VHH binders against PI-PLC X domain-containing protein At5g67130. Designs and how they scored, part 34

Target 1, 376 residues: PI-PLC X domain-containing protein At5g67130, of Arabidopsis thaliana (Mouse-ear cress) (q93xx5)
Amino acid sequence: CSNGNCQLLDSCSSATDCVSGLYCGDCPAVGRSKPVCTRGQATSPTSIINGLPFNKYTWLMTHNAFSNANAPLLPGVERITFYNQEDTITNQLQNGVRGLMLDMYDFNNDIWLCHSLRGQCFNFTAFQPAINILREVEAFLSQNPTEIVTIIIEDYVHRPKGLSTLFANAGLDKYWFPVSKMPRKGEDWPTVTDMVQENHRLLVFTSVAAKEDEEGVAYQWRYMVENESGDPGVKRGSCPNRKESQPLNSKSSSLFLMNYFPTYPVEKDACKEHSAPLAEMVGTCLKSGGNRMPNFLAVNFYMRSDGGGVFEILDRMNGPVLCGCETLSACQPGAAYGSCKNVTVQTRTPSMDSTAGSNSGGSYSGSVQFSRSLAS
Short names: E, the ipSAE of ESMFold2; O, the ipSAE of OpenDDE; V2, 0.75 times the mean of E and O plus 0.25 times the DockQ between their complexes.

## First folded at step 17 (VHH; framework vhh_rezetamig_d1)

Design z05 (from w03 with R52H S64E K104R; at its last look DockQ between E and O 0.56; V2 from the best seeds 0.00; counts 0 for: pae E 2.2 > 2)
Fold by ESMFold2, look of step 17:
Parts: sequence; C-alpha cells; structure tokens
Structure z05 (fold): chain B 376 residues (1-376), chain A 123 residues (1-123)
Amino acid sequence: as target 1 above (376 residues)
Amino acid sequence: QLQLQESGPGLVKPSETLSLTCTVSGGSISSSNYYWGWIRQPPGKGLEWIGHIYYSGETYYYPELENRVTISVDTSKNQFSLKLSSVTAADTAVYYCARELPDRRWDYPFDYRGQGTLVTVSS
C-alpha cells in the first residue's frame, strides 16, 4: 500500500504511506525491525461522550513536554541533558495531548523551561523562556473553544508572583480555572460542559503549596493522587504513591495522575514501553487506586509504540468509565451505559492481576516519522 | 568541593574494549547515600544512561548494554571505572561519570558530573 492508504500495522516506507493520523515507525525492541503504520492521534473522549464531570475522563499528558529532542540549540551552546519528547507543544496538543508537565526556573532574569540539576538552570540544560510555550497553549485554547488543557509545574520559581504574572502575560488568565472552584474532598469536578460554558479551560498546578494562597495557583497534591515517577513507577506489579501524594485509594481528592516513564528516558525503548507493558500497568494502577481509573497518563515519547500505543490505551481507559464499554470506540452516544457496538482492539484490556512476559535478549532501536495531524 | 574527572583513551578500534576511569576528589566514594554512574552523549543526541555502582560493589546496567558493560569501584583510590566491550561506531560519544541521587523519581537524577571525555570508535 501507499499514497495515504496504509492502515494500522500495514508495512510502510514513510508517514505519507499511512492513513491520516498514523505515522510510520519501527519497534526493534519487540522484534519488529520493519516499519509499520502506528497510531499518532487521540480520539477526544468528549467528542464521543460529553457532559460528564471532568474527573470521569482520562487525558494524555506529556512528561517534560518542553524537553524536545528536536528543539533548537541556544547559540554557541551544546545542550547536555536528557530529552523526553520529539515534537513541539503545538503538535502535541494537535495530536490530542491535554496535559503538560513543565519544569520552571528563575533564569536569565526571566522564567525558563529547563531539564536541569540542583534546582538551578544552566545554559546547557535550558530550552526556552516559559512564556513561549504558554503562548502556544493560548493559541490552542483560542482556536479550539471546547478543549481543556492541564499544566503541572515542577516549580523552582522564587520570584514573588512569578507564576501568576507569567500566565497573565501569556494571555491565559481568561481561561483560568479558579482554585475556589476546585473540589478538595473527592467531590466531582464541574462537568466539561460547565467548564466550557464558563471558559474555565486551563487547569494549572504547582508543586509549591504556598503559591495557592499567594498567587492563586493550585497546590497539586490537594487535588490529585499520583503514583511514583521514574523507575519505581514502571516496576511491573507495583503502583506506589509518591511521597507528596496521599495513598492512591484515598478519597480525599478526585483526580488521579498516573506516571509511566523510567528514570532515564531512552527514545529507542519507548515503543515497547507504550505497548503491552503500559496496558498491564494501567490495570495495576487501577487496582491500587481502589478501582479508580487515572485521569492523566503521563509518558515520554508519546507517539512511539508497536501499534495503537498510548492512544489505544487511552480509549480503553475511557470506555469503561464513560460508557461502560471496553474501549471508547465502542461507545454509542445517547445509548444506555453498557450498550456497546462491536469493535476490534489492538491488544488486550488492562487486567487487575494479569502480567505478560518479555525478553531483553537483544539490541533494539526505533525511529519515528511524523505525519499530518487529524486536526489539520 | 566534590569533583569527578574522567580519564582513558580517546580512540578505540571497533570490536575492542573502551575503558575509562573516574577519579573522585573533594569527597568520598564510600557513601551510603549515592550511586556512581556512567552516562554518555552520542553526537547530536541527548544523554544516555549506561549504569551505576554502589561503593560496596553492587551494579545495575541499562539492560541492552549489560552483556557488554562492566562497572567497578576501587574505594582505596576513590575511583570507579567503565569497560564497554565489542564497541562499534554507535558507541562514539562523550562519556561522563556522575554522582547519582538516591531518589530515582527526579527528572535529572545527578548532582555532580565530570567534564566529559570524547571517545571515538574508528578503524
């Protein structure tokens, strides 16, 4: 096949061979060295089942969204850091990412995005002024009036009112979801419809508790539980809460952030990470959360997979909660909960007790070719 | 102040073994609170983790490299080392030694790093 006609898992030579919304990638890590068409875009859950509380939906989140392997270097500087993603914030949002993890620092008399050490930004770890990325978010929200975006800040900003001023200067104050409306005791959030009607379409959280009272930026762990990030968060059979979070099955907050990325990002391994292992971990984290489905799934290299990837997994996370079906594509708008149409799935559903074996007996690499988004 | 310095050959022939030593000064390698790691940066790419060692000798390696990697420690010299066997052009990189933080959730899990040494694999 060719000329935009190749379907999911068909062999391909370039992204232009694949149907729109797919891209051409290999996954040697699972023994597939020839490229196939893999899924590169989310199905918006609100486009299928609208009108539910915000905390009933699952959204794709990019870990260190700004840490883009293809980001331009600063003039005269070799960047010496780890990368976590491969595309721009705009492209991430167009492909269905709705959560962004950002690390913000005081740097160069401004607030910068840096993937850095010791709570300090350096030229060799710096990416760009944070306002540039926030203006990409503003443009997306302006052009897409029914979409909601969440930002999680790892906060190293010490400048007084630094965050609130930054977001106002980016033009994001008009979309701001106020802290006063955030449920604090496990209540349902407002419905997506209510949030859109009020134009409360940007949720922003900080890691610094004092900023809530001082700047009106919500302290993250008052509103969500979160599993451990890094290697502890990818250990098969285990989904422990991070130390700042209450236990995952606590009912004191209504949002659940699931991390799934190793301590050290490895671009060529990501296609394997976002396949059967991720699906199994969703089941483990669902059980650890007291049968609460995560609301955010945070990953590195979000478009890499051996087939349906994080996007298919999101469909399987949303289907049961939103419409009582195994996957979002089986939902029938307007039908009774649990009334599902027949669909095929790329892999098995997440299981609370299921595990799958794998081997680490070879050297693997992967590559990704980007195609046009379905939104364009 | 703690300092780490890499030493070893800058040129290695294909199929041979890359060998580097990291000398730690201004602090002790015999620390129960840290790991001692090797990372590398291939040309035009980001950092890649190779593995680490605890001062008592326990090692952990990136799985795809573990059959080619040996990390060892000599506490009497305050040094640790890297050997990478059967090298190819893909192993050309700037190699860094580093002190790893014990909390593996951090986005940048090193607090001290050497200046780096370029190792080129070439015939």
Scores: ipSAE 0.523, ipTM 0.820, lowest interface PAE 2.2, mean pLDDT 87
Fold by OpenDDE, look of step 17:
Structure z05 (fold): chain B 376 residues (1-376), chain A 123 residues (1-123)
Amino acid sequence: as target 1 above (376 residues)
Amino acid sequence: QLQLQESGPGLVKPSETLSLTCTVSGGSISSSNYYWGWIRQPPGKGLEWIGHIYYSGETYYYPELENRVTISVDTSKNQFSLKLSSVTAADTAVYYCARELPDRRWDYPFDYRGQGTLVTVSS
C-alpha cells in the first residue's frame, strides 16, 4: 500500500503512505525493524460522549512537553540534558495531547522552560522562553473553541506575580478556569459543555502553594492526586502516591494524574513501554485509586508505539467510564450506557469516519519513524 | 562544595574496554543518601543513563548495557569507576559521573555532575 491507503500495522516507507491519523514508525525494542503505520492521534472522548464532568474523562499528557529532542539549540551553547519528547507543542496539541507538564524557571530576566537541576536554569539546560509555548497554546485554543488544555507547572519561578503576568502576556487570561470554581472537596468538576460555554478551557496548576492566593494559580495537590514519578511509578504491580500528594484513593480531590515514565528517559524503549506494560499499570493504578480512573496519563515520547500506543490505551481508559464499553471505539453516541458496538478486534484502526469534524490532521515532527540504521 | 571529576583516556579502539574514574571531593561517597552514577551524551543526542552504584557496592545498570558495563566503588579513595567493554563507534560520547538523589525533587535525577570527558572510539 502507498499514497495514504495504508492501514494500521501495514508496511510503510513514509508517513504519507498511512491513512490520516497514522504515522509510519518502527519499534526495534520489540524486534520490529520494519516500519509500519502506527497510531498518531487521540480520539477526542468528548466527540463521542459529551456533556460529562471534566473529571470523568482521561486525557493524554506529555511529561516535560517542551523537552523536545529536536528543539533548537541556543546560539553557541551545547545543551546537556535529557529529552522527553520528539514533537513540537503545536503538533502535540494537534495530535490530541491535552495536558502539558512544564518546568518553568527564572532565567535571563525572564521565565524560561528548562530541564534542569538544583532548582536553577542554566544555559546548557535552557530551551526557550515560556511565553513562546504559551502562545502556541493560545493559538490552539483560539482555533479549537471546544478544546480544554491543562498545564501542570513544576514551578521554580520566584519573581513576584511571575506566572500570572506570564499567562496574561500570552493572552491566556480569557480561557482561564478560575480557582474559585474548582472543586475542593472531591466534587465533580463542571461539565465539559459548561466549561466550553463559559470559555473556561485552560486549567493551570502550580507546585507552589502560596501562588494560589497570591496569583490565582491553583496549587496542584489540592485538586488532584498523583502517583510517583520515575522508576517507582512504572514498577510493575505498584502504584504509590507521590509524597506531595494525598493517597490515591483520597476523596478530597477529584482529579487523578498518572505518571508513566521512567527516571531516565530512553527513547528507543518507549515503543515497548506504551503497550501491554502501560495497560497493566493503568489497572494497577485504578485499583490503588479506589477504582478511580486517571484523568491524565503522562508519558514520554508519546508518538512511539508498536501499533496503538498510548492512544489505544487512552481509548481503553475512557471506554469503561464514559459508555461502559471496553474501549472508546466501541461507544455509540447517544446510546445507553453499556450499549457497545461489536468492534472486531481487527487491529484495523476504525476508519475515522470522515464525519469526525475537520480536526486538521495532526503532524509529527519527531524522528520515531525509522530506526537510525535505516537512515544510514 | 561537592565536586566530581572524570578521568581516563579520551581515545579507545574498537572492541577494547573504556575505563573511567570519578574522583569525588567535598563530600563522601560513603553517604547512604546518594547513588553514584554514570551518564553519557553522544554527539548531537541527549543524555543517556548508564548505571549507578551505592556505597555498599550494589549496582544497577541500564539493561542493554548490563553485559558490557561494570561500575565499582573505592571508598578509601572516594572514587567510583566505569568499565565499558567491547566498545564501538556508538559508544563515542561525553561521559559524566554524577551524584544521584534519593528523592527526586528536581528535573534531573542528580544534583551534581562532573564536567565530563570526551571518549572517542576510533581505530
Scores: ipSAE 0.884, ipTM 0.949, lowest interface PAE 0.5, mean pLDDT 91
ESMFold2 (binder alone), look of step 17: mean pLDDT 84; pTM 0.849

Design z06 (from w03 with E58Y; at its last look DockQ between E and O 0.61; V2 from the best seeds 0.00; counts 0 for: pae E 4.8 > 2, grease 24.5 > 24.2)
Fold by ESMFold2, look of step 17:
Structure z06 (fold): chain B 376 residues (1-376), chain A 123 residues (1-123)
Amino acid sequence: as target 1 above (376 residues)
Amino acid sequence: QLQLQESGPGLVKPSETLSLTCTVSGGSISSSNYYWGWIRQPPGKGLEWIGRIYYSGYTYYYPSLENRVTISVDTSKNQFSLKLSSVTAADTAVYYCARELPDKRWDYPFDYRGQGTLVTVSS
């Protein structure tokens, strides 16, 4: 196959070989000798089941979203740091990422994104002024009036009013979800429909508690529980809470951020991690959270997998909560909770004669439930 | 001031063992507050963490490398070392030794780093 007709799991030589919405990914970590087409785009949960409280949905989040292996260098400066992603913020948002973890520092008389030692940014760890990334977010929100974006800031900014001024200068004031409307005692958030109606479509959290009163930027751990990141967060069989977080099963906050990435990113291993191991950890974290599904799933190298990847797993996280089905693709809009369509393995390949995006996900998205009879 | 210096051969043949030594000066390797780590940067890529050692000899390796990597410490010489066996062209990189802060296990935790040494794997 070639030129846009390769299906999910078909061998490929480049991304343009694959059907729209698929990524051509190498996965030597599972012993696969050639790249195959894997899922590269999310299904929007609100396009299937709309109108629920924000805290009922699960959104894809990119860890250190700005730490892009393909980011431009500053002239005359060699960057020496770890990378966590492979594409631009704009491309991440276009593929269905709706949460961005950003590390912000005072640097070069400005606020910069750096993947660096806590509190200190250097030329060799710096990426770019934060406002550049925030203007990408503004452009996305402007072009996509029903979409909601969440930003989690690891905050090393000490200049007075640094964050509030930064976001205002990026033109993001008009989308700002005000702290005064955030549930503080575990209540449901406003519905996604209400948030869109009010144009409250940007949620911003900081790691610095004082910024809430000083600048109107929500202190993250008043509103969410979070598991430990790094190696403790990927260890099978446990989902321990972060030190700053209440216990994961606490009812004092409405949101649950699940981290799933090792302490040190290794690009070539991510495809294996975003498959069966991630699915198992979602189950572990669900139980640790008191049977509460996470609202954010934060990963490195979000497009890498051995098949359906993080996107298939998100569908399986959203299905039960939003419509009572095993996966989002089994949901029937407008039907009663638990009324699921019975999907069988697709018996035909997606048509190339379809309108743009009508055959997204190829045959993978059609194999959710089995209509099998078993004799006993 | 603390300094770290890498030493070792810059050219290694495929299937052989890459061997590097880090000499610590201006401070003691025998500190309970720090790990001593090896990181590398392949051409056109970001840093990759290889592993670390505590001065008592306990090691921690990145899982995909653990079958090929050995990190050791010689406290009497104030040195620690890296051996990476069965190398291929994919192991060509600038190798750095570094002091690792234990309280930043999911961040950039290195407060001191060597200048780096290029190791090329080529026949």
Scores: ipSAE 0.196, ipTM 0.673, lowest interface PAE 4.8, mean pLDDT 85
Fold by OpenDDE, look of step 17:
Structure z06 (fold): chain B 376 residues (1-376), chain A 123 residues (1-123)
Amino acid sequence: as target 1 above (376 residues)
Amino acid sequence: QLQLQESGPGLVKPSETLSLTCTVSGGSISSSNYYWGWIRQPPGKGLEWIGRIYYSGYTYYYPSLENRVTISVDTSKNQFSLKLSSVTAADTAVYYCARELPDKRWDYPFDYRGQGTLVTVSS
């Protein structure tokens, strides 16, 4: 198949071969060297089941969203850092990412996004001014009036009123969910419908507690619980809370952020991790959280998968909570809770049939094919 | 001030063993608070984790490299070393030794690293 006709798990040579919402990618980590069409977009849970509190939904979040392997280099500077993503912020949002983790630093008389060390930004760890990414978010929110975006900031900004000024300059004040309306005792958040109606569609959290009072930026761990990041957070059978967080089963907070990324990012293994292992960890964290489904799932290399990837996992997280079905795809809008349609899981077992006909398709280097962001 | 310095040959032939040593000064490797690790950056790519060692000699390796990598520590010399066997062109990179911290969120998992040394695999 070619020219946009290839379905999920069909062989492909380029992203344009796959139907809309699918991307061409491989997963050598599971022994599959040939590229196939893989899921590349989330199903909007609110498009299926609308009108519930915000904290009833699960959203995809990208860890170090800005740390893109394809990000431009600074002139004359070699970047020495770990990359966590392969796609632009705009593309991430278009594909259904609704949470962004951002590391913000004072750098070059401005606030920059850096994947850095020792709480300082360096030339070799710097990516770009933070305002550039925030303008992408603003553009997205402007073009998509029903969408809600959440930003979590690892905050190394020391300039007075730095964050509030930054977000205002980016034009994001008009979307700002105010701290005064955030639940503090574990209550439900407003419904997504009400949030959209009020245009409270941007949630921003900071790691610096003082900034809540000083700048009106919510302190992260007052409003959510979070599991450990890095290797401790991906250990099978374990879902410990982060030290800064309350216990995962705490009733004092109504949001749950689940980190699922290793200490060191490994691009080649991501496609394997974003399948059965991730599904298992969701179960583990659900239990640790006292039967609380995570509201945010944070991952590296979000587009890499062996088929359904993080998007399928999200559907399996949302289905039980939103409609009582195993997956969001089985939900029926307007139907009673627990009324599920039969979803034929096309488990195409890749038939190991060996007859690899020599089709000379272009040298697929094993990376997900992304559509070139039209540089406006 | 803590300093780490890589040393070793900059050229290795295919199938041979890459060998590097990290010399630590301004601090002791015999600290229970840190790991000591090796990372590398291939040309045009991001940093990659190779492995780490504890002062006691306990090691962790990246699984795909586990069969080729050996990290050792010499507390008497305040050094730790990397051996990577059966090298190919894919192992060409700038290699860094680093001190790793156990509790980091999103930033680098290490606070100090060496300047790096280029190792080229070529016939």
Scores: ipSAE 0.855, ipTM 0.937, lowest interface PAE 0.5, mean pLDDT 92
ESMFold2 (binder alone), look of step 17: mean pLDDT 84; pTM 0.848

## First folded at step 18 (VHH)

Design aa1 (framework vhh_8fcz_2; at its last look DockQ between E and O 0.06; V2 from the best seeds 0.00; counts 0 for: pae E 5.5 > 2, framework grips, placed apart)
Fold by OpenDDE, look of step 18:
Structure aa1 (fold): chain B 376 residues (1-376), chain A 122 residues (1-122)
Amino acid sequence: as target 1 above (376 residues)
Amino acid sequence: QVQLVESGGGLVQPGGSLRLSCAASGFTFSDYYMNWVRQPPGKGLEWVSRISSSGGETTYYDSVEGRFTIIRDNDKKMVYLQMTSLKTEDTAVYYCARELPDKRWDYPFDYEGQGTQVTVSS
């Protein structure tokens, strides 16, 4: 197959060989010798099953979303940092990412995104002003009126009212989910439908507790539990909570962020990481969370996979919770819970059945291409 | 002030060997895990190797496993990376890094040095 006709797991030579939503990629880490068409887009869970509380859905999140290997360099400065992604924020969002982890620092009399050390931003760790990324988010939210984006900030901003001013300047206030309406004590969030109707489609969390009162930016670990990041979070059979987080089975919070990325990002290994080991870890974390499905799955190099990748895992996370099926692709809109289609997950690109009628949940708009070759 | 000074880099042919050194100062060296990281041309940082504070535990990136050996001398406040069977893909600037106790989304270590250039070419 060639020229846009190659299906999932078909052999391919270039990205253009694969049907829309798929990308040509290899995975030598699992012993695969030839590139194949792999999933590159998430299925919108709300497009299949709508009307549930926000915390019933699982969303894809990108760790250090801004740390893109293809990001432009600052003039005259060499960047010396680890990269976590290979795609732009806009492309990430268009491919179905709905959570962004951002490291924000005071830098150059502004707030910058930096993948840095010592709690400081340096020329060699700086990426760009944070407002640029936030404007991408604004553009996406404007163009996609039914989508909800969540931003988690590792917050090294010290300027007074820095975050609130930043988000206001980016035009994001109109989408802001207010702290006053956030559920407490483990209660359900509003339905996605209600959130969309109220245009409360941006959730922002900070790692600095004081900013909730000072700036109206929600303190992250008041509203969610989170497992360890790095190597402890990817250790087989273990899903420990972060020290800042309550225990994963705590009922004090209604959101669950699952980190699944090693301490050191390894590009070549990502395709392997996003396969069976991830699926296993989801089970482990589910158990550790007291049978609570994570609401966010945070990964590196989100497009790398051996076939279904994180997208398939997301479907398998959403299916059981939303419709009682093994995978989201088996869900039947309007059907009773547990009424499942017979689907062979491995062979068919989930047809974004465009035929979901006009009133169905937001579709991912736009043909987004992965910015970096998976074969390199 | 924490200082890490790398040395020992150079030009070597494929299959050759090179020994990198890192001199540490400004902190209690024996209390910290040490790492080597590298930056290939036009790429980001890659983790290469880690050694425990006592030197009893070592770990390696898969691509260097069996070829590289990390060792430390706490009395001299030195960490070394013995590289053998070098490949073109090992070409990079190599940095010595002190592991930090707090592991966040940011760097789990500090690197203070300018690094040392290793070039593997025929």
Scores: ipSAE 0.839, ipTM 0.926, lowest interface PAE 0.5, mean pLDDT 91
Fold by ESMFold2, look of step 18:
Structure aa1 (fold): chain B 376 residues (1-376), chain A 122 residues (1-122)
Amino acid sequence: as target 1 above (376 residues)
Amino acid sequence: QVQLVESGGGLVQPGGSLRLSCAASGFTFSDYYMNWVRQPPGKGLEWVSRISSSGGETTYYDSVEGRFTIIRDNDKKMVYLQMTSLKTEDTAVYYCARELPDKRWDYPFDYEGQGTQVTVSS
């Protein structure tokens, strides 16, 4: 096949061989000798089921979104750090990423994005001034007036009013979701349509509690629970909460950020990780969260998979919550909850189905209908 | 214990030369990429140069390329930085650094020496 007619899992030599929305991906970790077409774009859940509270949706999030293996070097400096992604913020947003994890530092008399250690940025760990990335976000929000973006900041900025000034200078203050409207006691967020109507389309969180009162940047763990990142967060059968987070089953907040990436990113292993192991971990984290579906799925190398990847898994996370169907593509807009289309099951990616799933209920949780049939 | 000991710093005139040395002990030196990094007065750490474990590949910060040469001797467990055409902007504490292996750290170096001061002044 060629010229845009190669289907999912057909062999390919370039992305132009694949049907629109597919990319030509390599996965030697599963024994393939040649690249195949894999999913490279999300189905927007709001394009299928709109009008629900923000905390009913699951969004793709990129860990260290700025840490792009193909990013330009600083003049005359070889970058000596680990990379987490392979494309620009603009491309990530166009492919359906709606959450960005950014590490911000005081560096070079400015605020920079760095993948570094101990709150110190160096010229060999630095990527670029943070405002450059934020201008990409502004351009996306301007061109896409119904889209909502979330930014999670690992915050090493010490200059007074640094974050609020940075976002204002990037032109993002007009999209700002105010802290005063953020639910703090586990109640539903405003609906996506209300957020769009008010132009409250940028959610920004910081890791530094004082910044909420000082700068109006929400303290992350007041509004969401989060599992551990790195190797502890990918241990099969376990989904422990991050030290800064309340227990995952706590009802004190309504958002749930799920991390799934190892401590050391290895691009060639990511395609296997974003397949059966990720599907199994979603089931584990859902249970650990008190049958609450995560609202953000944060990964490295988001386009890498053995087939449907993170995008197929997101569809299976959204389907049950948004429309009562096994996957988002089975949802029928305007139909009663649980009225589903016929959908061909992806046999190459493990199902999240269940034998007779428990229904925990709740305004933001919905029914739980997952399976771990390919794992113990 | 892993040890990296820098030496050879000092006061020089602009246009002068120095050779920095780093003596390594306590590990299989030939298994590791080695780097020079520097800290100018009142500034953060800056990367200067990198050499592969075999010595076959070298890279340099643009402002030092053509003036500095990184060299290693795996038999003697030494890495060197030959500096020529020194400028006042090269004034810094220079550190020898062992490149972080594939582990749970994101920081690129797992061991650094105590540093050696280079001062370029008229």
Scores: ipSAE 0.039, ipTM 0.504, lowest interface PAE 5.5, mean pLDDT 85
ESMFold2 (binder alone), look of step 18: mean pLDDT 85; pTM 0.859

